# Miniprotein binders against Ferredoxin--NADP reductase, part 3

Target 1, 346 residues: Ferredoxin--NADP reductase, of Oenococcus oeni (q04hb6)
Amino acid sequence: MDNEIFDIAIIGAGPAGLFAQFYAGLRELKTALIEATPRIGGQITALYPEKTILDVAGFLGISGRDLVNELKLQTDLVDSKTFLNSEVTNLKKIASHFEIEINHHASFLAKSVIIASGNGSFSPRKIDVPGSSEAEQSGMLTYLLPGLSEVADKDFAVVGGGNTAVDYAVELIDHDCHVSLIHRRDNFRAMESSVTKLKNSRRTNFLTPMKITGLSPKKEKLEIELQSVPDGAVKRVSVDRLIGGFGFTASSRTINQWEEFPEQFNQGFLTNEAQMTSIAGIFAIGDASIYPGKSDLIATAFGEAPTAINQAVNYFDPDRGGPQHSTSLNKKEVFKHDRIKSRYNS

## First folded at step 14 (miniprotein; from w7 with D12N T14K)

Design j7
Fold by OpenDDE base, last read:
Structure j7 (fold): chain B 346 residues (1-346), chain A 93 residues (1-93)
Amino acid sequence: as target 1 above (346 residues)
Amino acid sequence: MEVVIRVEIRKNGKKKEYYYFVDSPEELRLILELLLELLEWENPEEVEIRVRADDPELAREILERLREILRELGFRNVRIEVRGNEITLRAER
């Protein structure tokens, strides 16, 4: 590997990184996609593969898993090089290039870098009440959605008041589950349409304003002790599973060790209109990018990826010219894809 | 333990390469499972797998497991080349 210079090194194989890899391939760029985990899909694959995503353009609704699969299918149209189980431990500037070091003492040379790592490593915000550890060990308390193929008519509880909890509750009711939604307030800080869907569902029971005070794993059910916030009244509910929907905290532990460390705000890198960081030739996209007025959406990341790729080209090869339109792609290759052949032959 | 697995897939005239770095036997088991899933998903006509391992015995064990995976997936004409500490498998569907 020692003598290959990439045009772009893309760090992170989440939705943003996958689309960046594809778009770079459409521009016939030599790219390396470098992923810390042994899996493609980033946070979607790791945290919410069963979650229905509604806010990506062109889809009525798509599961996290299916979105990653569609992004992977796009990469079939281009040459690709992906390095998995490869945590970037250092980023150095060497003359006119960057050296990307990984945890296995391998290094990559690139003319430019796109950080698509999201907000770092993700840990769920945990419930800390009597019985929480036992409930987690028994699998009765989780922080991710279970596989949804066999959950019909099961009783779930979801705790939280943000998008994570509301999204989990929506997904469960769409799979014919019963959901008790627990929150310390009557008002949810979530998409209004999703909250309305839950309010209109006979499968949703709102336990608000209530807090969990204890968990008691039993042989078949989890007993949840609840306390009313305003009056202290105690209520008990039995469910098959409790899902903690407080969202995730990002830890940026590894990025702070880079020799070339772009300016950060919170867990992201400050970027300009070109998606460039404080370091020339280093770009950031998706959750790794922060700028005024950003909508924190996958759809935004998909817009940022072409911008970063095009600006990276302008950085290392200003004479290469403008982006090619996707319409210039050989339509014959797209129609030769097996998935398209099956659609036309059926 | 230091193992590097390179998978080269040819699909619809495009070249897809995947690299796995492996530091433990536990990671190796997981990566071999994920490699099976990858090859099932990609469903290539041709595959080349290169394995570099620090231990020649481990390299041989990985080779046998990869032969099983390729057979399970319906690949034929598995060719093996050994060059120093690097083993290359090539198969066609």
Scores: ipSAE 0.650, ipTM 0.896, lowest interface PAE 0.5, mean pLDDT 87
Fold by ESMFold2, look of step 14:
Structure j7 (fold): chain B 346 residues (1-346), chain A 93 residues (1-93)
Amino acid sequence: as target 1 above (346 residues)
Amino acid sequence: MEVVIRVEIRKNGKKKEYYYFVDSPEELRLILELLLELLEWENPEEVEIRVRADDPELAREILERLREILRELGFRNVRIEVRGNEITLRAER
């Protein structure tokens, strides 16, 4: 990353950021897509992967997971650079460029910046019981879903009573895991169809109403001490992994510490019709931006992304000319793509 | 301790690069699991993985797991090159 100068740094790899990366690639721009979590689209695919979104143009309904997958496939048509598990810890202007600091130790330069992540970084709501720090340090307690390629028949516990916990449990069941779902109440604040799916699965064990009172990482398993909420009776279970499903909070402290910090309203960055913030050369799209008449939808973010990209080009290279149409791509390379090839040959 | 993993693939004549920052050994298991997920999804015919790490024991652990990941995905002829604190793996299938 040292000595690289990007045309555009795009912060956040949700749907808005992914589409911006693709569109910038169609314009043959050198971009860096920077995502704080270790997975692209991560919170959408982790938090509501099966929910159907009805208002994304061109789809007769699409799940959150499928939408991210389709956006990821578009990047096969362009060069791309994506930085994962990469938190932007500082942003400052140096001459005509911006210096972007990653995880307090890496940095690179960009001619412009697009903020495509919601306000600040996100922190999971964490469990705090005896042994929780040790369990987390061992890797047996996490707050995000693991890689799902090799989890079949593993024993998981998920703790929580909302959509995050239930969606985690459903995803694990769909990958042939055994799941103990732990909650202090018998009812869940989650989508009813997801709860019904868990109740009908032989792979789900409901441990409710119960609370976790202690964690003890062992050599190969995590021991969970549970207490029955009504009578205080103690029970112990042993699992491969425990996932905390209490959701996430926005952390305004990280982004608020940037040297270049644009003007905000209601935790969104104020933008004009060019999607430019109060700082020239810094743009915002999707949930990161706010302006009169803003609808906070994925559909509006998809329109905002090409506007921000083209206006960033006008900012740092006003002589470059207008946007590139998709028909300017090399047809031989484009028609080699499996999805496109299938459409023309079937 | 700092580890940077760069994954470079070529698809449809285009270069896709993914960088993973590992700031602590505690998150290494998750990152390697997600790297397998990424390679499975991208389904490349050839891949280059570069690992920059200062801890030799951690670098060896990462290398061993990466070889296993590539084998599980059907890659063969894994070539390894060491340049200072950087290990490069190249593979095809």
Scores: ipSAE 0.726, ipTM 0.927, lowest interface PAE 0.8, mean pLDDT 84
Fold by OpenDDE base, fold request of step 20:
Structure j7 (fold): chain B 346 residues (1-346), chain A 93 residues (1-93)
Amino acid sequence: as target 1 above (346 residues)
Amino acid sequence: MEVVIRVEIRKNGKKKEYYYFVDSPEELRLILELLLELLEWENPEEVEIRVRADDPELAREILERLREILRELGFRNVRIEVRGNEITLRAER
């Protein structure tokens, strides 16, 4: 690879990394976006492409796929360099810069690093009950939403009590499914408006407070054995598919091998007000960042990205001055974009 | 197997570069499919693809597939340059 020193290496091409790439481009920084997978969009693309996202500013509702596409469209306004299928296998400080090793074979040099990798590799929290393995093998138990084009009038069960389960249930009812929402408590740890939407839906059946005790995959239906938490009463329900909505656990298998390993808490990197980690010149944003009072939202990640970039510049080039306001963007280029033409010429 | 695919796209006066590192034939098939999707989505006026492969025969196979992808997407004037183990395709729309 050419002896190119990047101003910033951004690790992870999720929403945070994509916006960081764009914003760094607006500051005319030489950046590398490094993504472990062959796809852009991180967890959204991998896990939630069809999920409607409501908590991103400026959108009434946007699919995960569409949000990633909008972030990609922003990157059309800047020069960009993206490395895909490129797992960061080592991070090393060398003099005044960092060496980022990818796939044990290639390396990049950067003056600073922004970790935007999320909370690691995501594995679903699995249901472990009699018949769960068979149900998973048959495809009757999944941990992700299916393609939503073919789910109309199907009977789903969703198990869980957090945002993941509630979001899955909401998405399914919005696509004309019937949903049995199974949770061990009557109270959900989810956004209240989403829970209210489910309560007001005739397509949602609440199976609370209940736990799954067994699964029996049949030819066309999955039989779910449930037990009432308060009285132990047994109930059976039959559905087309069960979705495990317990959320995901991150595994940080590769990050633990870095020579420069920032301090972690709950699989996130501890960051200060500058989004800087315990290692000077290494920043973290999005789910890769943890600090007191943080809201784990994409919207938060979008605020963190400019902060990290601006502080990275202050770290490697303190004399470069403050961020230019976006108003300095060549307005002529923005208005030449086909999507802006369509919005203003209609 | 070590294959590096570099895609340079020019769109609206900006330069986008994508690099793919490939270590298996299975990954190569997937990446070529994803590259088709990328080029379809980006819809660039100009594209440059550089392929470095450790096997010259594999490099030729990749080149043929990339030529097909570019043709399917409606690119014209596909120019091919071979320099050692590096193949460069250039096309315009």
Scores: ipSAE 0.628, ipTM 0.889, lowest interface PAE 0.5, mean pLDDT 87
Fold by ESMFold2, last read:
Structure j7 (fold): chain B 346 residues (1-346), chain A 93 residues (1-93)
Amino acid sequence: as target 1 above (346 residues)
Amino acid sequence: MEVVIRVEIRKNGKKKEYYYFVDSPEELRLILELLLELLEWENPEEVEIRVRADDPELAREILERLREILRELGFRNVRIEVRGNEITLRAER
């Protein structure tokens, strides 16, 4: 990686970042798409993968997961490089390039940067109780679902009261796991159909209203110390794994440590009509961008991405020339794709 | 602990590359599970996986797990090349 200079580093692999990667590929630009979590999709994957989105142009309804999958399919038409489990921990200017630090130790260079992650990096809310660090180091405490191929009949605990926790529990039940669902209240802030599914399952054990007060990893199991919220009574349970389901937040503190940190307003980076931030060569799109008249929609982000890409080219290579319309590209190469080939031959 | 896993797939005459940065043993187990999910979704006819690890014993553990993943996905002709702390697997179906 040290011998590569990217044209554009795109930070965040939500819908805006994915579309920017594709569009930059149509311009034959060398990009790095950088995502802090080990999966792409951003907030859609984390918060509402199954919900239908009505206001994405060209779709008569599309689930969040299907939208991300369609955006991934577009990259089949271009060269792409995607860096996962990769948090941008520093951004600094070196001569005419930007140095992007990943996970506090790895780095590479780019001629320009597009910030496409809302409110910085996307991080899980973590449990902080005695023994939580040891439990996480052992692999028995996580904040993402495991691979689900070999989990049948395992005992899981899930902690949280919102859609993340309930969705995790439903997914585990659907893979024949036993799930103890732990929450400080008897009611959940989640989709009612999902909560009802859990209540109707013999594999679900509701441990509410309770809070976790300690974790003790043992040789084969994780022991969870619980405390009843109303009366403080202590209970202990033993599970194979605990999954924290408190949702995800933008980790603005890590972004605030960047040496090149653009001006923000209301948690968004101020941008002009070129989608450029207060720092020349750094652009922002989607939920990362704020300007007068901004509407925070996926549709708006899809329009912002081509603007930012083309203006980034103007920044680092003004002699390169303007964009080509996609209908002018070589149709034979495009028609080699199975999805497109099927439509052409129908 | 420091591991970089590069997955290279060719589709429609284009190269798709995925990089995973892994800083801890618990992340490694999850990342390998998610790499299986990625390969199932991408459904490639051939794949190149390159692993750089700072510990030779860890590199061998990762190699064996990747061989299992490729076998479960139906790949044959898994070719392995080791150069220092880097392992390259090439496989096709």
Scores: ipSAE 0.717, ipTM 0.925, lowest interface PAE 0.9, mean pLDDT 84

Design j7
Fold by ESMFold2, fold request of step 20:
Structure j7 (fold): chain B 346 residues (1-346), chain A 93 residues (1-93)
Amino acid sequence: as target 1 above (346 residues)
Amino acid sequence: MEVVIRVEIRKNGKKKEYYYFVDSPEELRLILELLLELLEWENPEEVEIRVRADDPELAREILERLREILRELGFRNVRIEVRGNEITLRAER
């Protein structure tokens, strides 16, 4: 894992970070895109891939999943390195470079850093009942959506009462799973349309008002012990997988561990017109960035990404010069791409 | 447990490299499921996968699962090279 020094380390593989990676590739920069979760797309792919976004320029409505897919398709046109399941646990200045620590043990160097994550890391709110540690170790209890390629007709349980749990349940139903939705109250704090979709689905079983009191992993199934909230009656159900849907917390401990910690306001890093933070050579975009007049939109982040990339180049290599228009770059390789080839051959 | 899985895909004359860090056994099932999801979406004609793992039993488990993933996606001619603590799989379809 001892790579040469990267030009730019981009922290967070949501839409902003993905576009920054692509744009840096058009500038022929060596970048590392670093994502704490095991999926590209960050929170969108992990939590709510089917939500429709209406205000991304050039799209007449696009789901979070489809937006991430379009951004991934752009990277076919450039060289890219993406590090997944990789939490940045420390950032420190070493001479003229930054050392980025991954998962408390791995590290590499970059000439500049772009923070593109809405927080430094996020941790799921975990279930803490008898047997929960064993269930998690077995892989039957998780806090993220599973790989969805081969889940049809599997039995899932989802626990929680907010948007995270409801969005998980909707995604699983849309992939032909059976879902038991467990919550300690009959009412959910989630989008009404999503709750209505679940109520209208024959694949949804509402287990409310109930709470989980124990978990017992078996060879192929997870046994869930439930207790009725009104009367304390005990019930047991058996599922293939349980997903905790209590949401995620921003980890202030991860942010506090960074030796190079830029100035923040309201959980965002203060940036200037160059998207530079209070620390020279460290930039922030998207939800990580705050400045007067900021709108926290994907559309805004797409404008911020090229600015941050070009200003990072000015920081570490001021003699490189400005970018060329993309219409004059990579033209030969563009016509080899199947989607683009079909447009120019039809 | 410290495992690094590198997936290299070539598209339009460019290299797309994905690195997965696996620091615990409970993560392995999810990461392998997501690797299947990645390869299914990328739909490459050729792929190179490099696995660095110090535990030979774990390396064999990962190798078996990767072969199953590649076979399920229709890859053939899976070639394996072992170099120190690193296993490289190359496959085509």
Scores: ipSAE 0.732, ipTM 0.932, lowest interface PAE 0.7, mean pLDDT 85
Fold by OpenDDE base, look of step 14:
Structure j7 (fold): chain B 346 residues (1-346), chain A 93 residues (1-93)
Amino acid sequence: as target 1 above (346 residues)
Amino acid sequence: MEVVIRVEIRKNGKKKEYYYFVDSPEELRLILELLLELLEWENPEEVEIRVRADDPELAREILERLREILRELGFRNVRIEVRGNEITLRAER
């Protein structure tokens, strides 16, 4: 790679990183967006593409996929460089710059760094019962929602008791599926409104308090063996698919190997009011940032991104100045975008 | 196996660049599928794809797959340049 010095290296292509990339582009900054996975959208794309997000301002509700698509469409208005399948394996200070190592073998130079990595890499908590491996191999057991375009009147099972399982069940019933919600307790650790929605739905069958004891993939259906927790009674149900909704475990293994390691608390980086970490020139946003009174919302991350970008500029080029407000988007370019053309020609 | 794929797209006067680092044949297959999805979604006017591979045979296989992807997406005037272990494809709609 040419000896290109970036103004900002953004680590993580989730919602926070995507918006940071766009905003940096509006400021005509030379930025690299670096993503460990081969996909843009971070946790939303990986874990929750079909989840309806309600807590982003300006939307009554938007799917995770659609939100990522909107963020991608914003990046059409700027020049961008995105490095995918690029795990940041080291971060090192070199004189007045940072060296960002990827995949133990390539490196970038940047004047500043914004960590937008969320809580790290995510692996699903797997179901480990007889037949689970066979069910996973056949695609009858998954840990993510399938495409929802052809799921009407199908029988799903969802296992879990947290927001992940409840969110999956809500999304499935909203697409006219039948859902058997399996949990080892009668009480769910999920948003009360979502649980109430499921309780009021004729499409939801609660299999509580029950545990899965075995899986038997058949030609067209998955047979699930269940055991009642209080009395040990055995029940069998047949579904089209089982979805494991135990949530995900975060791994931050590579971040812990950085030579420049900002101060952490609860898997996030401690930040000040400027979104700066304990290391000058390294910022954090979204789930990668922790500060007193933070709300863990995507909407918060969208506010933090401009703050971090503006403060990064102040760090590496204090004399540049520039607008605190993104008022300078050339309206003519926005109106040329195909999506806007389609809205005004209909 | 070391493969680097650089995709440069031009869309409405803006330049987007995507880089993929590939360390395994399994990853390569996945990345080529994801690249199809990316290009389909971006729907650019112009595309330049650069591939650097450590194996010339692998570079050729990737080239043929990329030609298929570009054809499937309706790109025309596909130009190919080969310089050592680096292949460049350029196409327009």
Scores: ipSAE 0.668, ipTM 0.898, lowest interface PAE 0.5, mean pLDDT 87
Fold by OpenDDE base, fold request of step 20:
Structure j7 (fold): chain B 346 residues (1-346), chain A 93 residues (1-93)
Amino acid sequence: as target 1 above (346 residues)
Amino acid sequence: MEVVIRVEIRKNGKKKEYYYFVDSPEELRLILELLLELLEWENPEEVEIRVRADDPELAREILERLREILRELGFRNVRIEVRGNEITLRAER
């Protein structure tokens, strides 16, 4: 990796991290955005992309996916470096800088760090049945949605009963897939409107109440063995791909291995009014930050991000002067963005 | 397996870089699918993709898959440069 020293390393590409990347770009800072998963959007993208969020300023209501897309559009206005599938495995102080290790193999240097990882790393709840490892190795079993450009008329199975499984199923049918939704109960613990959308779709087959008992990867199809929960009757279905939709478990295990480990409270990092942790030059924002009286809202994270960036600048370059207002962006360049023109010309 | 994919795009005079670290064949398939989605969503006029892989055969397989993705997205004039264990693709619309 190039011997580049970043001004700020931002850990986590959720809403907080994305907005931090944008605002740091407005201040012409060299930043690295580092995300453990192969996807941008953090918990929103992973857990509830179709969930309507009502408590974000400027929107009457916005889906988790749409919010992430809006944040991505903001980042189009600045230079950006984003590292995906990059779990921060160590954080170490080296002289006046921080060394950020990713995946036990690569490292970055930064003058400051902003932790925007939410409540830790997210691991999918895995399916553990005969053939599950082979199905995962073949790519026929995944826990994230695949690329959606070439999925039309493909047969998917989604397993789960929460928002994750329902949201995955909704997304797949919106891309003209056929979906077999597998759940151990007839009742879903998901947004009722999304479940109703699936019930009204000819592309959705409900396999309830059923459990997966085995997987058999074949050359072109995945065979799924199912068992009826009430009577034990066996059914087999063949699909192109199975998506595990049990959601994610928060794990603090990786963060707990850092050499520079800030003080924690209730799985968040304790922060002061500057969003600084117990370690000078390490900041935390969003769900990664905890302080008395905090509102655990995405809207709060959007206020914390500029604060952390401005205080990071004061930490590594106290002579750089005051925060730049967003008004320094050339309005003509911002409004030249094709996606922005369509929204403001209506 | 150690594979690094770097994607560089320019949009409205700004430079966007995406890096993917890959440690398994399963992750590679997913990342290539997500890369297609990324390029479709970003819709750049120009793209540069760099691939570093320890296995030269794997690097060639990735290259062919990337060439297919670029073709599917309507990119033209695909230029390929090979320097040691690093392959660079450049394409324009």
Scores: ipSAE 0.655, ipTM 0.900, lowest interface PAE 0.5, mean pLDDT 86
Fold by OpenDDE base, fold request of step 20:
Structure j7 (fold): chain B 346 residues (1-346), chain A 93 residues (1-93)
Amino acid sequence: as target 1 above (346 residues)
Amino acid sequence: MEVVIRVEIRKNGKKKEYYYFVDSPEELRLILELLLELLEWENPEEVEIRVRADDPELAREILERLREILRELGFRNVRIEVRGNEITLRAER
């Protein structure tokens, strides 16, 4: 690879990293966006492509896929360099720069680093009951939503009590599915509006407080054995598919191998008001950052990205001055983009 | 197996570059599919693809597949340049 020194290396091509890449481009910075997977959009693309996101400002609702696509479209306005299938295997400080190793064989130099890797690799919390492996092998047990184009009038079960399970249940009922929501408690730890939506839906059956005790894949249906938590009473229900909604466990296996490893708390990096980590010149944004009072939202990550970029510039080039106001972008050119024409002419 | 695929796209005077590192034949198939999706999405007027592969036979196979992809997407005037173990494809719509 050419001896190019990047102004910023951004690790992770999720929503936070994509927006950081765009904003850095608006500041005419040489940036590398480095993504471990072969896909742009990170966890949103992998886990939530069909999920309607309601808590991003300026959207009444947007799918995970569409949000990533809009972020990609913004990058059309700037020069961009994206490295895919590129796992950061080491981060090393070399004099005034950082060396970012990828896949144990390639390296990049950067003046600063922004960690936008989210919470790491996502493995679903699996259901471990008799028949769970067989149900997973048959495709009757999954941990992600299926394609929702042909699910109308199907019977789903969702198990869990957090936002993941509630969000899955909401998405399924919005696609005219029937949902049995299984949880070990009557109370859900989820967005209140979403829980209320489910309670008001005739398509939602609450199986609470119950636990799954067994699964039996049959020819066309999955039989779920349930046990009442308070009295031990056994109930059986048959569904087309069970979705495990316990959320995901993050494994950050590769980050732990870095020579330069910022201080962590609860799988995130501790950051200050500048989004800087414990290591000067290394920043973190989105789910990769932790600070007191943080809201773990995509919207928060979008606020953090400009902060981290601006503070990175102040770190490696303190004399460059403040960002030029976005008002200098010729809006007329932006609206000439072919995809914008299609959106506003329909 | 070490394969590096670089895709360069120009849109509205901006340069977009994508790099793919490939370590297995299985990954290669996936990345070629994703490249098709990328090029469909980006819908560029011009594309440059550079492939570096340690195996010349593999480089040829990738080249043929990329030619097919570019043809399917309606690109014309596909120019190929071979410099050692590096193949460059350029195409225009």
Scores: ipSAE 0.624, ipTM 0.887, lowest interface PAE 0.5, mean pLDDT 87

